# VH-VL binders against Ras guanine nucleotide exchange factor D (gefD), part 9

Target 1, 231 residues: Ras guanine nucleotide exchange factor D (gefD), of Dictyostelium discoideum (Social amoeba) (q8is19r433to663)
Amino acid sequence: GSNIIAQQITIIDNEMLMAIPPSQFLHKSFSKESKSPQFHDMVSKFNEWARWTSSEILSKEKLVERVVTLSFFIDLAKSCVELGNYNAANAIVGGLNHSSISRLKLTWERLSTKVTQDYDRLLSLFDLSMNYKNYRDEIKSTKAKIIPYLGLFPKDLIAIEEGNDNFTNNNLINTEKFRLLYQTIKKIQSYQQPLFTFKTSEPIKQYLKNISNGLSEEKDFHSISHKLEPR
Key: E = the ipSAE of ESMFold2; O = the ipSAE of ESMFold2 at other seeds; V2 = 0.75 times the mean of E and O plus 0.25 times the DockQ between their complexes.

## First folded at step 1 (VH-VL)

Design r07 (framework fv_romlusevimab; at its last look DockQ between E and O 0.01; V2 from the best seeds 0.00; counts 0 for: pae E 21.7 > 2, placed apart)
Fold by ESMFold2-Fast, scan of step 1:
Structure r07 (fold): chain C 231 residues (1-231), chain A 121 residues (1-121), chain B 108 residues (1-108)
Amino acid sequence: as target 1 above (231 residues)
Amino acid sequence: QVQLVQSGSELKKPGASVKVSCKASGYTFSDYAMNWVRQAPGQGLEWMGWINTWTGNPTYAQGFTGRFVFSLDTSVSTASLQISSLKAEDTAVYYCARLPYYDSEGYMDVWGQGTTVTVSS
Amino acid sequence: SYVLTQPPSVSVAPGKTARITCGGNDIGSKSVHWYQQKPGQAPVLVIYYDSKRPSGIPERFSGSNSGNTATLTISGVEAGDEADYYCQVYDSSSDHLVFGGGTKLTVL
């Protein structure tokens, strides 16, 4: 099951991460798709992981199938964390935590205690409180190769840029600002590593690369959710 | 036909520099890391490090920092090793070898033919 | 600083079985790869993932890996199998590829 799929997701995410040149994080290039196409490819794929998660669950008209699918995606997110893929794990948790999914009380109440506990741990890990403290503490403690949640890097770079002047009062270059920017970019580059131990499955990998075909649009999620489990 | 073709042998004096090239063909250059392996006369294989073909970032094994520089020219699918301030102990055959980024557990399946670098007075 | 230990030399009669060992702390938890190097030639991958053969490598070559010892086994040894053999692992803790010291196989 979920482990071979998590490995393919992680290979895809890592290929996309490695393809991003450092220049796409310079001069706020990430704010313009035309100046950061590889960065935006990875952002688009993150959104596809989340939409895929919600869409698959909402596609199951039968309660028993919906419970099985919900359990699968919780296990898949957990597998991603175990493989060091915090990016895809966060995307999947985002899909699970979407209001159209969280409202499906009949589905959630039928989860096993173990799966419910696994989900609670994932929610805690990716809790946005205190600037993602739990997630940041987790990645600082690991020595393994990881794929970090890429969305935090633009936020950190913008905070450095907006919080610091390019020049001091004496019209000299602000070396502290440029040191912080350089260190952040070097940190991103440190994650662009090969994953030698990951197993490739071309059929699964190709399916996952093309998952956007046939998925429901996010704008339709609440309508579908209401039909499955009316309030 | 997957191949790694290395530049020809070099004879250098101590203190000189040398650049060994490794040209890849028959596969997508960025799908594999490029590794450098040294073998001194009569000695075993010694891993020097590798270069990330996506980012250009090198990783050097202990003992190969400073005088050794890994680089890429992606426009011609070529990796290069430069050694500065050559010493007699740098005399060796230098190999390039590709390593799959995934599904490998670190094996190197295709090797260049080797470049002999001799440092003598 | 992970270390792999190989015997420097192994001798075998033609048609018999040669066994070349590679010792390492908890090596059974790692994947071991084996290279053959003939005089004046580049190394050739003969076994990867402990026991898998690349295309073109004879069935006479096999491998195993458990505990603290990995073994390359060559059955029905031929004169053409004379070469140096190297084991190799990837050590995730150091992000280094590690080679054994090599074993010279002599076919008498």
Scores: ipSAE 0.123, ipTM 0.654, lowest interface PAE 6.3, mean pLDDT 89
Fold by ESMFold2 at other seeds, look of step 2:
Structure r07 (fold): chain C 231 residues (1-231), chain A 121 residues (1-121), chain B 108 residues (1-108)
Amino acid sequence: as target 1 above (231 residues)
Amino acid sequence: QVQLVQSGSELKKPGASVKVSCKASGYTFSDYAMNWVRQAPGQGLEWMGWINTWTGNPTYAQGFTGRFVFSLDTSVSTASLQISSLKAEDTAVYYCARLPYYDSEGYMDVWGQGTTVTVSS
Amino acid sequence: SYVLTQPPSVSVAPGKTARITCGGNDIGSKSVHWYQQKPGQAPVLVIYYDSKRPSGIPERFSGSNSGNTATLTISGVEAGDEADYYCQVYDSSSDHLVFGGGTKLTVL
């Protein structure tokens, strides 16, 4: 079941979120892996979730198996959203939306109406239009513990850094710039809370931690996709 | 080398205040939540709450939302418990205990030695 | 609030096996942790996540958790095992840690 897997993904993502010290968000440290190793670990895992999604679907030579796998990952992303893990949900949606996957017309047309509607809602939630408006509205209105899409914080911090000088024209410290930076970092820290609601399944957790082994490389996705469904 | 060292025992009158400190060493202070646990004489362990050492935000258990205040001094890796308007029933041993965030399991792996607070009329 | 129930005491002969229970509704879906406390001392974690031992805890300490009961098992008990034992969980509905009432293990 997709809910049990989503719980374990959420445990893994929360452990990485908890490990990121605020110094890795200061002075654009997130731009250098040597200055922000924990931040980059979480970014790397985000990319692994996406690559895992695409690679598993592409590994299914039989149409029936591919449809079941596609449906599973849509349900998995939905389960992640329901658990408050927007980071993993967005990664999985990114894998589903990869050009090598979205082109699989035979596979997509076999989905049930319900699963198709679930996917459409997930796409809408993580739509980038209006500066991720749907996503930002979602997380602003919730009181529950969540794991946010971490990739937006560097974007917001860069915008603050590049849009403001450190000093005013009168050589005073620009306190508004540093207040904006502080507010953003404080918001990140507000998500860094322990997660106690899910029981760890060690076999599943270890599998998920090591999913990069045996996955197809992204450079090969296009050719595998065309072999499966020539157009 | 991981240690939580608490302040010494206290003798107080009812109505006074007390501050129990817990100094951490041998680890990164902000990687662990700090819990406070009470044990009245001859009684069991009672969780009072915890403080997020990164944000400074406390969570108090039911029954500890009034006279009990958790605080931090991160410059010296110290968590503190202040109890105001002391009552005889506050007589207890007070423990600090750290809780690792990275395992997400909700257990306390290292405990302070305890601080005995005695409130005598 | 979520309640954990422990027997107030357990007696066992030296060299035998002690079993200390911790009851709770659907406790098998929670991670159960166990602490040992000797008189005048701070508690010490002896089992976490149902059955895992911290470094320095002898293998004769073990744990299990299913259904409505978690159990701490101490095989080959020694006089030095005489202590109070507490189970503990996290209750997501209250966002609180919860202790059992404690069990006094007597070795005689």
Scores: ipSAE 0.000, ipTM 0.464, lowest interface PAE 16.0, mean pLDDT 87
Fold by ESMFold2, look of step 2:
Structure r07 (fold): chain C 231 residues (1-231), chain A 121 residues (1-121), chain B 108 residues (1-108)
Amino acid sequence: as target 1 above (231 residues)
Amino acid sequence: QVQLVQSGSELKKPGASVKVSCKASGYTFSDYAMNWVRQAPGQGLEWMGWINTWTGNPTYAQGFTGRFVFSLDTSVSTASLQISSLKAEDTAVYYCARLPYYDSEGYMDVWGQGTTVTVSS
Amino acid sequence: SYVLTQPPSVSVAPGKTARITCGGNDIGSKSVHWYQQKPGQAPVLVIYYDSKRPSGIPERFSGSNSGNTATLTISGVEAGDEADYYCQVYDSSSDHLVFGGGTKLTVL
């Protein structure tokens, strides 16, 4: 099922999150892979989750198989949210929202009402509007362990660095800037929890770690999509 | 350099079968759907359907779902139309024409030269 | 079941403008394509997307499409333009291509 696969994705994502030292968020180090290799490993996997989603749907030449696969990935993203893995959920939604997937009208129109409603809720959750307001409200109200959307931390840290001077008008150290940076780093560390109670399925985990080896390249997605549904 | 070359004319008796081939060259075969269009003597163009060159899935226009079969041999970039149980009314010129997938508006930019099928006793 | 209607014939003097119509319900919401067919020859695409010309088609060929009528316009008509002209659309509701009945252009 989708819950079992979501659990394994969450194990993989949490292992990567746990591995990121706080130094990789300092001095905009995340902008350079050589300064932030663990951070970039997780970003790379995020992009791989998205590409995996799109590629699997596009690999289904028969319409009925494509509908089943689309429905599966919507349920998988929903399962990730229920487990608190917002990072993978956002990646999968990104893959579903890719222009090569969203154009597949024959496939999308055959979804059940329930699955369509689930997708609409996922789109709303990860909407960029109001600086990710829906997402930020969701994680504030959640009491359980989460894996946050990793890409938002560089955005927040850049905003603090660029929006605050190092010195006040009185040539004193701007302690508010450094307090904001520290609070953000502490927030990241609060998500770095070593405990997850999911059972590891080593065959599934190994498959998920190596999915990039068999995926279609993103540059080919539009051509494949157009052949599957020419309109 | 882009061209569609069709097989030669056919003279057949009623009840026989015929296979019209259309060999593509000068382009990537799977980037274009292959259409079949019929033109009876003195009449207009009739769309018979197309075949998806990526999946091999045919779509037949109404009236062409029984005795007409589209097929592909992608190894030689060839689409084929087979007509079984030929009738006198099948006497026509049969065209293949490509339709670009990259542009989903449904126009046919390159046509084969046509194959005349004559059905007479 | 989408239907395109064309006049059976149009006559135009050399150097004048020919207008060939293609009627269809709400055809203005569809992309209309036009083919020229000379006797004994395969059709040739002369206009696609209502108004675009493929490479090699003279600028005197133009097209328009609004409401229930699309029009192929040939200005400065030459004797070599004598042909049958077909309009064609893709009908998404049936997943079919649809041709008009054809119009014979005669240059007097």
Scores: ipSAE 0.000, ipTM 0.400, lowest interface PAE 21.7, mean pLDDT 86
ESMFold2 (binder alone), look of step 2: mean pLDDT 95; pTM 0.961

Design r08 (framework fv_romlusevimab)
Fold by ESMFold2-Fast, scan of step 1:
Structure r08 (fold): chain C 231 residues (1-231), chain A 124 residues (1-124), chain B 108 residues (1-108)
Amino acid sequence: as target 1 above (231 residues)
Amino acid sequence: QVQLVQSGSELKKPGASVKVSCKASGYTFTHYAMNWVRQAPGQGLEWMGWINTNTGYPTYAQGFTGRFVFSLDTSVSTASLQISSLKAEDTAVYYCARDSFYEILTGYYGMDVWGQGTTVTVSS
Amino acid sequence: SYVLTQPPSVSVAPGKTARITCGGNNIESKSVHWYQQKPGQAPVLVIYYDSDRPSGIPERFSGSNSGNTATLTISGVEAGDEADYYCQVWDSSSEHVVFGGGTKLTVL
């Protein structure tokens, strides 16, 4: 069941998103953990989703089990996209695309054509080229309730700040710049809505909340990868 | 403990190719993007681009597309810069420098660890 | 394309305060980093994120960023502070790093 796990991930991500006060996106507060603790909690969780993905695959010494686990995480990322959770989907793809995983050619060669095509679509969706054009186009046409990729919020706010002056050439306040900032913050707030469709599985939810307790140290990933496939 | 060690100086003729390597140690290689910065004799720092060490995706600054190629060998925690069809104007010290990319705020922190630099001299 | 402007040189007497400026249109909206480069050496990050110091950088180094000017301030200047100093920002729109032209600090 990748779908039920994707649902629990989405519940967790949405609870964390809703807990971020809008003030943490103002005045570069998001750049300091001390000034934006809830934002950084969600950043930490995003990184845990990625590390969990890599760690689970690397924990499988047997090739067959490693192929099954790789297939599972590709399906999980796909399920997250289908549920509108682009944040977790991108995190999982990040874990799959980690160099310690991408180098496991024997494992990747054994994936079914369908799973390989699913992965190629995920890579295309989250391609960072042209400022995440494919992703941005996707969310523009997507259903009302989504969890967007968290990393683009600070990026967009800084781009507006950097691309627009506080004052016009006449030393008047640049109302267009502040309008764009306000609209971006309002858009962020529009994503902070409760989920009505999902049912909680408390055992799975608690496991996923505490996944960091069982993860391998990332500094060990390359060592483990080379022991599994020493080419 | 955390360090970047670059390959040695190169003396090349115009039209040749050169490959500069940058070996990382003391940290998780894929957690930090790798920047390339050059400095021509008597000139300032010029950013060439960076490579995402997790995805392998390179971003090149304007003027550094075509002849310049960023690559990775993650099995030995090494980033490389290859310059083809060398010109006299490519004479410079080339630096690698790490920047955080695993965190969502990638690019907002400075380059905290630098290689020692590789001098590339192009002359006949 | 964003441009950072630094004075080419600044002179200061030992024990006095040096101020190195970095001019940019609305630079207040950007995060400014500062690097020190001594002859024959790689650059060293001395200030990041406008005003934060990396571990090992003495308290004599401080930074500020307001309006159109960011400033690196070195109080109680020592002979060993003589170096080239570069400011740097990240242009998130183009995903490009921008360096200033550098300022040579001379301690006389």
Scores: ipSAE 0.006, ipTM 0.471, lowest interface PAE 9.6, mean pLDDT 83

Design r10 (framework fv_romlusevimab)
Fold by ESMFold2-Fast, scan of step 1:
Structure r10 (fold): chain C 231 residues (1-231), chain A 122 residues (1-122), chain B 108 residues (1-108)
Amino acid sequence: as target 1 above (231 residues)
Amino acid sequence: QVQLVQSGSELKKPGASVKVSCKASGYIFTSYAMNWVRQAPGQGLEWMGWINTKTGNPTYAQGFTGRFVFSLDTSVSTASLQISSLKAEDTAVYYCAREEYGLWSGDYMDVWGQGTTVTVSS
Amino acid sequence: SYVLTQPPSVSVAPGKTARITCGGNNIGSESVHWYQQKPGQAPVLVIYYDSDRPSGIPERFSGSNSGNTATLTISGVEAGDEADYYCQVWDTSSDHRVFGGGTKLTVL
């Protein structure tokens, strides 16, 4: 079931999030893997969640199995949101929205109305328009422990860094700029808490940790997609 | 042992000036900013501002510009607050309190001085 | 500009739970810190970043922060907990540390 897998994904994501030293969000350290290894481990894992989603769907030659797998990943993303894991949910939605998957019209047409509506809600939640307004509104309203979408932190930190001078026009240090940076780092640290209490399934957790060992290269996805559903 | 030790009580006339000192020990002085907090008799805590111990740059809260000056003597790990042209309304206990510059800590004051009472009367 | 509202006093019997609130517009998006001040003494940090305890602060002290209200909770209240309690946030828009007006906790 999707719920137990979402729980294991969330355990993995939370362990990785907690392992990132706050210094890796400073001075653009996140821009270089050598200066931010734990941050980039989590970025790599995000990309693996997305590629895993696309790869699994494309591995199904039979339409019925492809529909079941597509439905599974939509339910998995929904379960991740319900558990407060917006990071993995967004990664999975990214994999579902990949052009090699979105073009499979016969597969999408076979989804139930409920699953289609769930996917539409997920697309709305992670819509990048207005600087991820729907997502930002959602996390602002939640009272529960969450794993936020990791990719917005570098974006927000760069915006603060480059949108504000280091010195005021009086040649004084711009304390407002550094306060905004500190507040953002502090908010990131507030998410680095061991508040998820899920039962660990070692077989599932180990599979998910080593998922990269079986992933197809993204460059091959379009070739496979067109073989499954040619025009 | 981490300590902030403040200078003794002062009794001053209106129009005089006073200098309150806060001597730090037991930690690296420049790794923590120094906050100043005022408490008038029977009133609550009021943040006055802080001084960056690495650069010497002060930041004053609204209402504490002009007559109030934050300064440092890093050679003796001491922060000072000077109040000029004293008014009766300046009667209060003045606290220094440290705040870590570390990004995983800060914006709260973990160690406080014992307070310096400044009384302004004729 | 940012204002933190605390009740001026809270009374509680020994062994019961005291709850001290700190109201602020969208305070749940801020980090709230709590200080205890006993008569004639300097303030002591008892909770930081909404719910974390400094070394030496008993587990009876806990905190929460959501929406427009942060709360300091003291379970199994002891006579020695009698003090004034202040909440504090960093108002990023004005670059100011802002204190609440304080709550006098009376144990009796």
Scores: ipSAE 0.000, ipTM 0.403, lowest interface PAE 19.1, mean pLDDT 84

## First folded at step 2 (VH-VL)

Design a09g (from a09 with heavy chain W53G; framework fv_amlenetug; at its last look DockQ between E and O 0.01; V2 from the best seeds 0.00; counts 0 for: pae E 15.5 > 2, placed apart)
Fold by ESMFold2, look of step 2:
Structure a09g (fold): chain C 231 residues (1-231), chain A 122 residues (1-122), chain B 108 residues (1-108)
Amino acid sequence: as target 1 above (231 residues)
Amino acid sequence: EVQLLESGGGLVQTGGSLRLSCAASGFTFRDYAMTWVRQAPGKGLEWVSAISGSGGSTDYADSVKGRFTISRDNSQNTLYLQMNSLRAEDTAVYYCAKDTYYYGSEGWFDPWGQGTLVTVSS
Amino acid sequence: EIVLTQSPGTLSLSPGERATLSCRASQSVSSEYLAWYQQKPGQAPRLLIYGASSRATGIPDRFSGSGSGTDFTLTISRLEPEDFAVYYCQQYGNSPFTFGQGTKVEIK
């Protein structure tokens, strides 16, 4: 079921999160893969989670199987949120919201009311309006271990770097800028905690680590989508 | 300013179910995690369950996992504890408490409600 | 699971005396996530100390907390009649959240 798969995704994501040295967030190092290889490994896996979601739905030629698969990924994203893995949840929502998936009207209309409502809540959580207000409020309110949506930290660090001079008008070091950077990096490090709760399923984990091997390329999604549900 | 009022306690048979409620006021309920803590008669405090402000993250003590479900309705400012498959050992006063958790800051439980008594009899 | 062990189990003291209550954690706890509560008979717990050493609003300065890592202390410098109660330490930094078993401060 979706809970055990969500647990294994969370183990994989947490291993990558814990492997990122703090230096990869300094001096905009995350902007260059050569200076931030572990950060970019996690970004790459995020994109794999999204592509996996879209590819699996598009692989189902029969409408009934496609509806089941769509429902499964909505439940998987919900399970990831419940486990505190907002990174994978956002990736899966991105895959569900891909134009080649969202256009599958025959598939979407066959979802139960409950699953549709679950998806609407997930969309609301990761809504980018007001600088991801819903997501940021959610993180602020949680007390359990989380794996945050990693893409927001570079955004915040870039904003601090670009929006603040290194020196004040009096040619003194701008200590507020460096306080903001420190607080942001300290917050990232606070999420870098081991997972003691979840039991590893090595077969499932290995499947998920190698998931790209069988996936359709994103460039092919549109043509596959139109074959499945012609307009 | 903050008020928490538990209700729904009472006498129930072993194997039965009860649903506890905690009505909250005096703060922006959706911004704060909430918790249930219980105290068996003459015993110490035992943490039972916690829920994030949005309801998206929950946690449970091992003694109640699979039997109890914490939930919240942010439109009604109400915290719930659904207790199923009740056992004699679940007999306790149940308190709801406001978690002061805030992004990047410390969190603790303040205030607590007055408690509601749950008695599980054979 | 972080086990909090309080000692002593019972303190029998007279008004005006100093009370020292210990809370030992089975593994390190950041002081940010350590609190102390007072519970009088028939009442809900009341927050005394948060962040290991910060007094909650309305708590008299005779209550103080200290400690870090695995060892935490609550001190009542001069017991008043209203201070005879049970005291609990609590951690909420790691799931599951746990309380100590309590220290009863009773009149000699």
Scores: ipSAE 0.000, ipTM 0.405, lowest interface PAE 15.5, mean pLDDT 83
Fold by ESMFold2 at other seeds, look of step 2:
Structure a09g (fold): chain C 231 residues (1-231), chain A 122 residues (1-122), chain B 108 residues (1-108)
Amino acid sequence: as target 1 above (231 residues)
Amino acid sequence: EVQLLESGGGLVQTGGSLRLSCAASGFTFRDYAMTWVRQAPGKGLEWVSAISGSGGSTDYADSVKGRFTISRDNSQNTLYLQMNSLRAEDTAVYYCAKDTYYYGSEGWFDPWGQGTLVTVSS
Amino acid sequence: EIVLTQSPGTLSLSPGERATLSCRASQSVSSEYLAWYQQKPGQAPRLLIYGASSRATGIPDRFSGSGSGTDFTLTISRLEPEDFAVYYCQQYGNSPFTFGQGTKVEIK
């Protein structure tokens, strides 16, 4: 179950990653959708993975079904990490951390110890402390193909652009700034490699590509959550 | 213009609970990390907790870990802090603040909200 | 945890004088992750300096920051009446993010 779905998510995410030209990372182009449409397609899908996670859990009116669904999404995020898809894993964890989900005390307290430990490991991996040190250490040590958490590249590029002038105090071109930008973009390109290891399941892939169809609107999550567990 | 408005503060007994809210506007809320910082009366600033734009990453000060839960609702542009098992030393003005880096990165805090006062009595 | 120690605790000066505020870290902090804030009574903090030396938008050029490693400095070249406030340094390179205890700049 969760492994085959994680594989199809990874195929979808990799296709979007492969489609992003390097120009969309230049001159803060990623801050404007019209300047970075492929980058924003992947951001949009990231948000869909998160919304899908929350919506599916909230769609389960019966507590037993909700616990099973919560457990499934924790295992799905874990499977994404095992496949090297940190982007989707982070998105799913974001959906689990949505305020409408995190408040579901009855559901969370019924998780098995193993699933709770898996969730805690995911939280630790994506801990934002020390500029995402745990995550960054993990991807440095990995020798396999990965799909990185896309959201950190704008951070790195903005920090380089805002923390450095184009010219030094001696009115020379600040070559270190442009070398840092180049190295970051080359790192991104190093992840833009074909995915050779997974068989496409067209029915599952099409379902996942159209995941937003039929989901509850995010604006309704709060009211649904309170109906399910009034406190 | 970026605006942050905290609410939910008040008087609560030791051991009690409060939920703080921070309503955000003027930016694409889901793209930015958010933080809570507190200031006890007459004291300095203490970082409390942070959450990434996606909500996929959280962190807490040791003094509140296990008692406070940060969360966000990106559809309502609202940041939350659930505070449980409150202690006298939690008495402070609580500020929410926006991270200045795009898409979930941590950085310096600008702007800050006006703060909401939490008073914990025995 | 990185402890930031500010000195002096209080700096009593007259308008027009130069103020020099120190922030010392218990371990090395990249200057990219060092910020300074100003806080006036009854107000939220305001960002002055980020990246150790870059002024935030709208901050007058009389405010400047410098330093690296463990030692960082905020300088106000000529104090104006509006500058009498409490100043905090902050590191955000390592969680937990920490603030110095503050330096109060007050009128002599």
Scores: ipSAE 0.025, ipTM 0.593, lowest interface PAE 7.6, mean pLDDT 84
ESMFold2 (binder alone), look of step 2: mean pLDDT 90; pTM 0.921

